VH-VL binders against Glutamine--fructose-6-phosphate aminotransferase [isomerizing] (glmS). Designs and how they scored, part 27

Target 1, 141 residues: Glutamine--fructose-6-phosphate aminotransferase [isomerizing] (glmS), of Sulfurisphaera tokodaii (f9vpa4r286to426)
Amino acid sequence: VIEEIKNAERVIVIGAGTSYHAGLYFSIELNRLGINSLPVIASEYYNVRSKKGDLVFAISQSGETIDVLQGIRMMRNSGAKIISLTNVIESAIARESDYKIYMRAGPEIGVAATKTFTTQLASILFILSVLKKENLKKMEK
Short names: E, the ipSAE of ESMFold2; O, the ipSAE of ESMFold2 at other seeds; V2, 0.75 times the mean of E and O plus 0.25 times the DockQ between their complexes.

## First folded at step 12 (VH-VL; framework fv_disitamab)

Design v5 (from u1 with light chain S31T; at its last look DockQ between E and O 0.87; V2 from the best seeds 0.00; counts 0 for: pae E 2.8 > 2)
Fold by ESMFold2, look of step 12:
Structure v5 (fold): chain C 141 residues (1-141), chain A 123 residues (1-123), chain B 105 residues (1-105)
Amino acid sequence: as target 1 above (141 residues)
Amino acid sequence: EVQLVQSGAEVKKPGATVKISCKVSGGTFSSYAIHWVQQAPGKGLEWMGRINPSGGSTYYNQKFKDKATITADKSTDTAYMELSSLRSEDTAVYFCARGTYSGWSAPDYFDYWGQGTLVTVSS
Amino acid sequence: DIQMTQSPSSVSASVGDRVTITCKASQGIDTYVAWYQQKPGKAPKLLIYAADSLQSGVPSRFSGSGSGTDFTLTISSLQPEDFATYYCQQYDSYTFGGGTKVEIK
């Protein structure tokens, strides 16, 4: 996964609701690292023209969010590659992605989607931690 | 597996109307746009228009906007194209084809095709 | 509309030949190009999408290339089942090329 993010011409981060907010944070931190990134509200995916060289990072706990699924389908039409971050093995979004990251969060209990957001953020922070470590190694050289 | 099955060949007189059906099986009908393509005898392919089955929105090639009416019925997983005021130059094979998503008119390509429906318009 | 100029209109070839078909778009369309194969009396069959991505189940002797305005479909070693008509399609606004008939020499 890390090499795909580093080599992408642009990382498009797509999510709905709280997943969008996690994706927005991810996109901001990617840009800070010098990785071109665009956060996308899933329901507005049609406003983005994807290109070959784009990497689409799709965030959906269930892996069945319809606007995310439609967005990655459209963006693949340019030859863009799809990374999914989901909590459901063999969900529609996971099955239709080129690379898969699984959160393995427990069932949603209590407050709405609060647990889901925390596990999404933890996954994103781990990815950022690895990217930041690689960036520091590059600066050393 | 996904399959598109079209209604059978039609022979019509000039001025008549024809309605071609395209039944989709083996997939989620409302998640994919349905496109229509004309192929006149011995000629190439020409895109006519498409429908988003979920909301019923359509987008037409300007050439066909006054000839064709595209509709869909989600309860039967069937798309339709009606051709009105038929003339001899409307004689062609008409294909339905499935896109890869159900969003706006473009960008999309067609991964599954119906078998085609020959419409012959003659006196 | 975006015009797709496909050439040649036909080619006579033998089994084993390398066949190259080109399409030129009237304006830049990035890689939004598909290639279809059509045999007489049959529906078109998708071969290539996104200019160079091979559809599942399509033999590896088929390949596509190009970006911007110039696109090619190549059959590296023509087989008897490849005699057909081939169409390019731009899918920014859905225009087909005029077709290329590949015939037995």
Scores: ipSAE 0.456, ipTM 0.819, lowest interface PAE 2.8, mean pLDDT 88
Fold by ESMFold2 at other seeds, look of step 12:
Structure v5 (fold): chain C 141 residues (1-141), chain A 123 residues (1-123), chain B 105 residues (1-105)
Amino acid sequence: as target 1 above (141 residues)
Amino acid sequence: EVQLVQSGAEVKKPGATVKISCKVSGGTFSSYAIHWVQQAPGKGLEWMGRINPSGGSTYYNQKFKDKATITADKSTDTAYMELSSLRSEDTAVYFCARGTYSGWSAPDYFDYWGQGTLVTVSS
Amino acid sequence: DIQMTQSPSSVSASVGDRVTITCKASQGIDTYVAWYQQKPGKAPKLLIYAADSLQSGVPSRFSGSGSGTDFTLTISSLQPEDFATYYCQQYDSYTFGGGTKVEIK
């Protein structure tokens, strides 16, 4: 997953409600790392023209959020690849994505959390921490 | 398994109206746009328009805007296209096809097609 | 309006031949191109979407390439069931190329 994010020409992060806010944070931090990123409110997916080389990072706790599902379907029409972050194995969004992240199988950090949002955010923070460590390695040269 | 089944062939006189049906089975009818494509005898394919079955919104090729009326009935999972004021040059096979999503006019491609309906306009 | 100029209009070929069909868009359309196969009396069948993505169930001898304005469908080794008419389609605003009939030589 980390290699796909680094190699993407643009990372489109799509989510609804609280997932949008988690995605907004992710997108801001990606841009700070020099990774071109665009946060998208799921209900407004039609405002984005996807292109081959785009990576779509779809955030949906249930994996059934209709606006997210319609958005990734439209964006795949360019040949963009889809990563899903969900908490439900075999959900529609997970099944229609190229790469799948399931929150319950994440690293030991935050796995005891009682709220699914905190597990979602923990997954995002872990991805960011790996990306930030790679930036530090580049600086040492 | 998604299937689109169209109504049978029609023979009409000039000036008449015809209504072609396209019944969709397999999958969620309201989640996918239904497109219509004309193929005149011995000719290529021409896109006519599409409908979002959920809200009934339509988007037409300007060439067919005054010729075709596209509708949908969610209770029967069926899309319709009505052709009015038929002329001999309207003789063609008409296909319905399913898009990959709904809610916007483009971009979309067609992964499932109906078998086609021949409409013949002659006196 | 975006025109798709497809060439050649026909190809006479033998089983095992490599067949190449091209489409040129009148303006840039990124990779919003599909390719369809149509046999006489049948509906078109989707082969390729997004210029180079192979539809599920389509044999790997079919491939697509291109971006911007110039697009190609290739059949690497023609089979008897591949004799048909092929159409490109741009799906920014839905126009088809004129078609290419692949015939037995």
Scores: ipSAE 0.527, ipTM 0.835, lowest interface PAE 2.3, mean pLDDT 88
ESMFold2 (binder alone), look of step 12: mean pLDDT 91; pTM 0.937

Design v6 (from u1 with heavy chain G27Y, light chain K24R V33L; at its last look DockQ between E and O 0.86; V2 from the best seeds 0.00; counts 0 for: pae E 3.3 > 2)
Fold by ESMFold2 at other seeds, look of step 12:
Structure v6 (fold): chain C 141 residues (1-141), chain A 123 residues (1-123), chain B 105 residues (1-105)
Amino acid sequence: as target 1 above (141 residues)
Amino acid sequence: EVQLVQSGAEVKKPGATVKISCKVSGYTFSSYAIHWVQQAPGKGLEWMGRINPSGGSTYYNQKFKDKATITADKSTDTAYMELSSLRSEDTAVYFCARGTYSGWSAPDYFDYWGQGTLVTVSS
Amino acid sequence: DIQMTQSPSSVSASVGDRVTITCRASQGIDSYLAWYQQKPGKAPKLLIYAADSLQSGVPSRFSGSGSGTDFTLTISSLQPEDFATYYCQQYDSYTFGGGTKVEIK
């Protein structure tokens, strides 16, 4: 996963609602690391023209968010690769992605939307920490 | 197993109307667009239009906008194309084909196709 | 409206030959190009999408290349089942090339 992010010409981060806000944060931090990134509100996916070399990072707690699923399907039409971040094994979004990241393997959290955002953010922070650590290795050389 | 099964061949007189059906199975009908393609005898392929089965929104090739009416019935997982005021030049095989998503008109390519329906307009 | 110019219109070839088919778009279409194979009396079959991505179940002897306006489909070693008509399609607005018939020499 980390090599795909580093090698992408652009990282398109797509999500709906609270997942969009987690994705916006991710996209901002990627740009600060020198990785070209574009955050996308899932319901507006058709406003984005994907290209070969793009990497689509799809965030969906359930893995069944309709606008996210439709967005990754459209963006694959350019030859873009799809990474999914979801909490549900064998969800539609996970099954249709090239690479899969699962935040938790267990059952869904009931009404705790705040816990959902926190687990998404934790996964994003972990990915960012690995990217930052790789950058530090280059400096030490 | 994704399948698109079209209605059988039809022979019509000039001025008549024909309605071709395309019944899908093996996937969620409302999640993928249905496109229609014409192939006149001995000729190439020509895109006619498409429908988003979820809301019924359509997008047509300008050439066919006054000839074809595309509809969908979610209760039967079936798309339809009606051709009106048939003329001899409408004689062709008509294919339905599945897109890869449903939420916008383009870009899309067609991964599964129906077997085709021959419409013959004799006069 | 985007015109697709496909060449040649036909190719006579033997089993084992390398066959190259080209398509040229009248304006840039990035990588939004598909290739289809059609045998007589049958529906088209998707071979390649996004200019160079091989559809699942399609033999690896088929490959696509190109971007922008100039695209190619290559069959590296022609097999008996590959004699068919091939079409390119741009999918920004859905126009097909005129087709290339690959025949036994």
Scores: ipSAE 0.574, ipTM 0.851, lowest interface PAE 1.9, mean pLDDT 89
Fold by ESMFold2, look of step 12:
Structure v6 (fold): chain C 141 residues (1-141), chain A 123 residues (1-123), chain B 105 residues (1-105)
Amino acid sequence: as target 1 above (141 residues)
Amino acid sequence: EVQLVQSGAEVKKPGATVKISCKVSGYTFSSYAIHWVQQAPGKGLEWMGRINPSGGSTYYNQKFKDKATITADKSTDTAYMELSSLRSEDTAVYFCARGTYSGWSAPDYFDYWGQGTLVTVSS
Amino acid sequence: DIQMTQSPSSVSASVGDRVTITCRASQGIDSYLAWYQQKPGKAPKLLIYAADSLQSGVPSRFSGSGSGTDFTLTISSLQPEDFATYYCQQYDSYTFGGGTKVEIK
C-alpha cells in the first residue's frame, strides 16, 4: 500500500459524510508530505477526471456506500488503481478495489458515528506515520 | 449471470414508430447505465445514447436526438428505446449494452450486451 | 466529435499468426479506450478496457497497449475462434473505429 501511495501521480481520496472529513484530513497531510492529493466528496465524483497514474483511496466503513462505489467504478475506467478502507470483508467496495485496508472497529450500539470516525482516523494516522518515517529516511541521505 | 434480453425483430413502414425493450437480469438495474448502439447493414457500430435508470436522466448522441427516446422502468428492470418517423436508413440492428456505473459522466465502456433487435423499414 | 481511425480494414491470416490492429484518435483520450470482438450475427464482446486491461474470461493471447492517441490490439497466436471483426471504442464520447475484419488465409 505505502509504495503505491508514494509512487502515485495523484492520490484521489473519496468519501461521504464523516468519511469525507477523514479523507480531507488525509489529503491535507499527504500534500504536506509532498504527495499530490485531491479530496473528493463522493456525491461529486463526476467532477473528477481520473488518469492511469492516479491512486484512488476510497473510505467507507460499510463498504457499501453507493456514491463511493459509483465513484470508484467510474475512476477505474481510466485504469486508476483503487485502495479501499472499509470494515467489511467482501463488501462491494472492497471486492472492487485493487488493495484493501480493513479498519480495526469492534461492535457498537448507538454510537456508530463516533466509533467509525475514530477508527478511520486511526487507520489514516498509521498510514501517515509510515509515510513520515520514509521521509525521514530520505532526509538522512 | 448478467443478461440483457431484447425484444424481437420488427418490420415497419416508413413513418411508423417502434419501441425496443431491453430486460436485464443478474444485477441491480439502477446501478448501471444502459446504452444503445446502432449497427446498419454491413456497417460498423454507432453509439445512440444512454439512460441512468436510478433517476431516468438521459444523454443522446446529437445525431439521434430527434430520432430516439430512451426510457426505463425500474419496476420491471427494463429499458426501452423508441424510434420515431422511421425511414429506410433506420434499418439496422439495435443493441442495448450495460455500462460500468450509472453516474452523469461520459467515460464508460460496455461489458454486457443484448442480443440485438433487427428493425427493417420498407414500404 | 473524436474520430477513430482503425487500421487495417481487413487482415488475412492463418492460425498461429500474430495479428496487430491499430486505432488512432483525432485527439487525446488518455487511456479511455476499449476493444470489442464481434462475430457475424452476434453482439460485440468486450476484450480490453482502459487501453491495456484484459476483461475477465478473455484469453491471455489478447493484449492491448497505447495511450493518448495511438492504440494497439495484439493477438499473439491466432486461433480458429478469433476470426471476427474487431472494433476499438473511445469512451470519452463513445466513438467506434471502423472495424478490422480478421479472416482466414
Scores: ipSAE 0.396, ipTM 0.803, lowest interface PAE 3.3, mean pLDDT 87
ESMFold2 (binder alone), look of step 12: mean pLDDT 92; pTM 0.944

## First folded at step 13 (VH-VL; framework fv_disitamab)

Design w1 (from v2 with heavy chain T105V; at its last look DockQ between E and O 0.85; V2 from the best seeds 0.00; counts 0 for: pae E 4.7 > 2)
Fold by ESMFold2, look of step 13:
Structure w1 (fold): chain C 141 residues (1-141), chain A 123 residues (1-123), chain B 105 residues (1-105)
Amino acid sequence: as target 1 above (141 residues)
Amino acid sequence: EVQLVQSGAEVKKPGATVKISCKVSGGTFSSYAIHWVQQAPGKGLEWMGRINPSGGSTYYNQKFKDKATITADKSTDTAYMELSSLRSEDTAVYFCARGTYSGWVAPDYFDYWGQGTLVTVSS
Amino acid sequence: DIQMTQSPSSVSASVGDRVTITCKASQGIDSYVAWYQQKPGKAPKLLIYAADSLQSGVPSRFSGSGSGTDFTLTISSLQPEDFATYYCQQYDSYTFGGGTKVEIK
C-alpha cells in the first residue's frame, strides 16, 4: 500500500460522514508530506474526474456505504486503483477494491460512532507514520 | 449471475412503433445504468442512449433523440426502448447492455449484454 | 463527438499469430477505452476496460495498451475461438470504432 501512495499522481480520499472527516485529515497530512491529495465527500463523487495514475483511498467502516461504492466504481472506470479501509472482510467496497486495509479486529460490543472514528484515525496515523519515517530517511541524505 | 434477456424479433411496416424489453436478473437493477446499442446489418455498433433505473433519468445520442424513448420499470427489473416512425434504415439488431454504476456522470463501459433483438422494417 | 478510428478493418491470420489492432481517438480521452469481441449472431463481450485492464474471465493472451489518443488491443497467440470482430469504444461519450474482423487465413 505505502508504495502505491508514494507513486500515485494524486490520492483521492473518499468517505461519508465521520469517515469523510478522517479522510480530510489524511488528505491534509498527505499534502503536507508532498503527496498530492484531494478529499471528496462521498455524496459528491460526481464532481471529480479521475484519471489513470490516481489512487482512490476509500474509507467505509461497514464497507457498504452506497455513495462510496458508487464513487469507487466511477473512478475505477478511468483506470484509477482503489484502496479500501474497512472493518468488514468481504464487504462490497472491499471486494471491489484493488488493495484492502482492515481496521483493528475486535469485539463489536459497545461500538459507537466515536469509537469507529478513533479506529479509522489510528489506521490513518499508522500509514502516515510509515510515510514520515521514509521522509526522515530522505532528509538524512 | 447477471443476465439481460430481451424480447423477441419483430417485423414491422414503415411508420410503425416497436417497444423492445430488456429484463435484468441476478443483480440489483437500480444500481446500474442500462444502455442501448444499434447494429445495422453487416455494420458496426452505435450507442443510442442510456437510463439510470433508480431515478429514471435518460441521456441520448443526438442521432436517436427523436427516434428512441428509453424507460425502466423497477417493479419488474425491466428496461424498455421504444422506436417510433420506423423506416427501412431502422432495420437492425438492438442490444441492451449494463453499465458498472448508475450515476449521472457518464464514464462507463458495458460488462453484460442482452442477446439482441432483430427489428425488421419492410413493406 | 469523439471519433474512434479503428484499423485495420480486417486481418487475415493463422492460429498462433500475434494480432495487433489499433484505435485512434479524435481528441484526448485519457484511458476511457474498452475493447469488445463479437462473434456472428452473438452479443459483444467485454475484454478490456480502462485501456489496459483485463476483464474477469478473459484469457491473458488479450492485452490492451495506450493512453490519450492511441490505443491497441493485442492477441499474443491467436486461438481458434478468437476469430471474431473486435470493437474499441471510448466511453466518455460512447463512440465505437468501426470494427476489425479477424479471419482465418
Scores: ipSAE 0.264, ipTM 0.762, lowest interface PAE 4.7, mean pLDDT 87
Fold by ESMFold2 at other seeds, look of step 13:
Structure w1 (fold): chain C 141 residues (1-141), chain A 123 residues (1-123), chain B 105 residues (1-105)
Amino acid sequence: as target 1 above (141 residues)
Amino acid sequence: EVQLVQSGAEVKKPGATVKISCKVSGGTFSSYAIHWVQQAPGKGLEWMGRINPSGGSTYYNQKFKDKATITADKSTDTAYMELSSLRSEDTAVYFCARGTYSGWVAPDYFDYWGQGTLVTVSS
Amino acid sequence: DIQMTQSPSSVSASVGDRVTITCKASQGIDSYVAWYQQKPGKAPKLLIYAADSLQSGVPSRFSGSGSGTDFTLTISSLQPEDFATYYCQQYDSYTFGGGTKVEIK
């Protein structure tokens, strides 16, 4: 996952409601790390023209958010790759993504009730932490 | 598995109307646009328009705007295309095809196709 | 609208031959290209989407390439079941190429 984020021409971060706000934070921090990123409100997905080289980071705790699912489907039609951050193995969004991140414990997490914003943020902070460590190693060269 | 089953062949007189059905089984009907494609005898493919079954919104190729009317019935998972004021040049096979999403007109490609419906407009 | 100029119109080929079909868009369309195979009396079948992404269940002898305006479908080793008509489609606004009939030589 980390390699795909680093190598993307642009990281499109899509989410609805509280997931959008988590995604906005992620996108801001990616840009601070020098990774081009665009936060997208899921219901407005059609305003974004995706391209090959784009990486779509889809945030949905349930993995069933309709606007997110419609958005990643449209963006895949351009050849963009999809990473999902969900809490449900075999959800529609997870099944239709190229790479899957499951909140809290990875691929063996079962279906859970709606997670708090803090749980989404914790997953995002972990990803950012790994990216920051890689960026520091690159600077040492 | 997803299947699109179209109504049978039709023979019509000039000036008549025909309504072709396209019943979708497998998958969620309202989540995918239904597109219609004309293929005249011995000719290539031409896109006619599409419908978002969820809200019924349509978008047409301008060539077919005054010829075709596309509708959908969510209760029967069926899309329809009505061709009015039939003329001999409307003789063709008409396909329905399923897109990959429904919320916008483009970009979309067609992963499942109906078997086609031959409409013949007689002399 | 966006024209798709497909060539050649037909190809005579033998089993085992490499067949190349091209489409040229009248303007840039990124990678919004699909390729379809159609056998006589049948519906088209999706082979490739996004210019070079192979649809599930399609044999790996089919490949696509290109971006922008110039696109290619390649059949690396023609099989008897591959004799058909092939269409490119741009799906930025939905036009098809004129088709390429692949025939027995």
Scores: ipSAE 0.476, ipTM 0.832, lowest interface PAE 2.9, mean pLDDT 89
ESMFold2 (binder alone), look of step 13: mean pLDDT 91; pTM 0.938

Design w2 (from v2 with heavy chain W104Y; at its last look DockQ between E and O 0.88; V2 from the best seeds 0.00; counts 0 for: pae O 2.5 > 2)
Fold by ESMFold2, look of step 13:
Structure w2 (fold): chain C 141 residues (1-141), chain A 123 residues (1-123), chain B 105 residues (1-105)
Amino acid sequence: as target 1 above (141 residues)
Amino acid sequence: EVQLVQSGAEVKKPGATVKISCKVSGGTFSSYAIHWVQQAPGKGLEWMGRINPSGGSTYYNQKFKDKATITADKSTDTAYMELSSLRSEDTAVYFCARGTYSGYTAPDYFDYWGQGTLVTVSS
Amino acid sequence: DIQMTQSPSSVSASVGDRVTITCKASQGIDSYVAWYQQKPGKAPKLLIYAADSLQSGVPSRFSGSGSGTDFTLTISSLQPEDFATYYCQQYDSYTFGGGTKVEIK
């Protein structure tokens, strides 16, 4: 997953409601790391013309958010790759993604069985921490 | 398993109307646009228009805007295309096809197709 | 409107041959191209989407390439079941190429 984010020409982060706010934070931090990123409100997905080389990071707790599902379907039609962040194995969004991150199946990031913004943010912070470690290794030479 | 089953062949006189049905099974009907494609005898494919079954919104190829009317019935998972004022040049096979999503008009490609319905207009 | 110029109109080939079909768009369409196979009396079948992505269940001897305006469908080793007509489609606004008939001779 981390290599796909690093190698993407642009990371489109899509979510609805509180997932959008988690995605906005992720997108801001990606840009700080020099990774081109665009946060997208799921209901407005049609305003973005996706291209081959784009990576779509889809955030949905249930994995069944209709606007997110419709958005990743449209964006895949350009040849973009899809990463999903969900809590449900075999959800529609997870099944239709190229790469899958499961909040319950992933590392224990210090969250309980929370199904809210906090769980999504914790997963995002973990991803960001791994990306930041790579920057430190480059500086050690 | 997604299947699109169209109504049978029709023979009509010039000036008549025909309504072709396309019943979708094996998937969530309202989640995918239904497109219609014409193939005249010995000719290639031509896109006619589409419908979003969820809200019923349509988008037409300008060439067919005054010829075709596309509708959908969510209670029967069936899309329809009505062709009016039939002429001999409307003789063709008409296909319905399922898109990959329904929330916008493009970009979309067609991953499942009906078997086609031959409409013959003969005087 | 976006024209898709498909060539050749037909090709005669033997089993095992490599067959190449070309489509040229009248303007840039990124990778919004699909390829379909149609056998006589049958509905079209999707082979390729996004210019080079192989549809599930389609044999790996089919491949697509190109971006922008120039697109190619390749059949690496023609099989008896591959004799059919092939269409490209741009799906920025939905136009088809004129078709290419692949014959056994």
Scores: ipSAE 0.581, ipTM 0.849, lowest interface PAE 2.1, mean pLDDT 89
Fold by ESMFold2 at other seeds, look of step 13:
Structure w2 (fold): chain C 141 residues (1-141), chain A 123 residues (1-123), chain B 105 residues (1-105)
Amino acid sequence: as target 1 above (141 residues)
Amino acid sequence: EVQLVQSGAEVKKPGATVKISCKVSGGTFSSYAIHWVQQAPGKGLEWMGRINPSGGSTYYNQKFKDKATITADKSTDTAYMELSSLRSEDTAVYFCARGTYSGYTAPDYFDYWGQGTLVTVSS
Amino acid sequence: DIQMTQSPSSVSASVGDRVTITCKASQGIDSYVAWYQQKPGKAPKLLIYAADSLQSGVPSRFSGSGSGTDFTLTISSLQPEDFATYYCQQYDSYTFGGGTKVEIK
């Protein structure tokens, strides 16, 4: 996953609702690291022209969010690669992605978005921490 | 497996109307655009238009916008194309084809095709 | 309109031959190109999408390449079932090339 993000010409991050907000944070931090990134509200996926060299990072707890699924299908038509971040093995979004990251979340208690958003953010922070570590190694000397 | 089954061949007189059906099975009908393609005898392929079955929105090739009317019936998983004011130049095989998504007009390619419907217009 | 100029219009070839078909777009279309195979009396069959991505179930002797305006379809070792007409399609706005008939020498 980390090598694909580093080498992408652009990282398109797509999500709906709270997943969009997690994706927006990810995209902002990627840009701060010098990785070209574009956050996309899933329902507006058609506003983005994808190209070969793009990497699509799809965030969906259920793996069944319709607008995310439609968006990755359209973007795959350019030859873009798809990374999914989901909580459900064998979901539609996971099955249609090239690389899969599964969130590790326990039983959800409380408001609907609380635990899943925290797990999404934790997964994103882990990815960012590895990318930051790689940048420090390249500057070594 | 996804299958598109079209209605049978038609022979029509000039000025008549024909309605071709395209029944889709083996998938979620409303999630994929249905496209229509003309192939005149001994000729190549020409895109005519498409429909998003979910809301019924259509997008046409300008050449065919006054000739063809594309509709869909979600209750029967069937798309239709009606050709009006038929002329001998409309003699062709007409294909329906399924796209890969439905939420926008392009970019899309066609991964499943119907068997084709020959429409012959002769006096 | 985006024109797709496909060449050659026909190829006479033998089983085992390498066959190369080209399409040239009148303007840049990134990688929005598909290739289809059509046998007489049958519907087209998708071979390649996104210029170089092989459709599931298509034999690996088929390959695509190109980006921007110049695209190729290659059959590395022609088989008896490959005698057909081949079409490129740009799917930025949906136009087809004129077709290439691959026939027995």
Scores: ipSAE 0.567, ipTM 0.847, lowest interface PAE 2.0, mean pLDDT 89
ESMFold2 (binder alone), look of step 13: mean pLDDT 91; pTM 0.937
ESMFold2, look of step 14: ipSAE 0.575; ipTM 0.849
ESMFold2 (binder alone), look of step 14: mean pLDDT 91; pTM 0.939
ESMFold2 at other seeds, look of step 14: ipSAE 0.514; ipTM 0.834

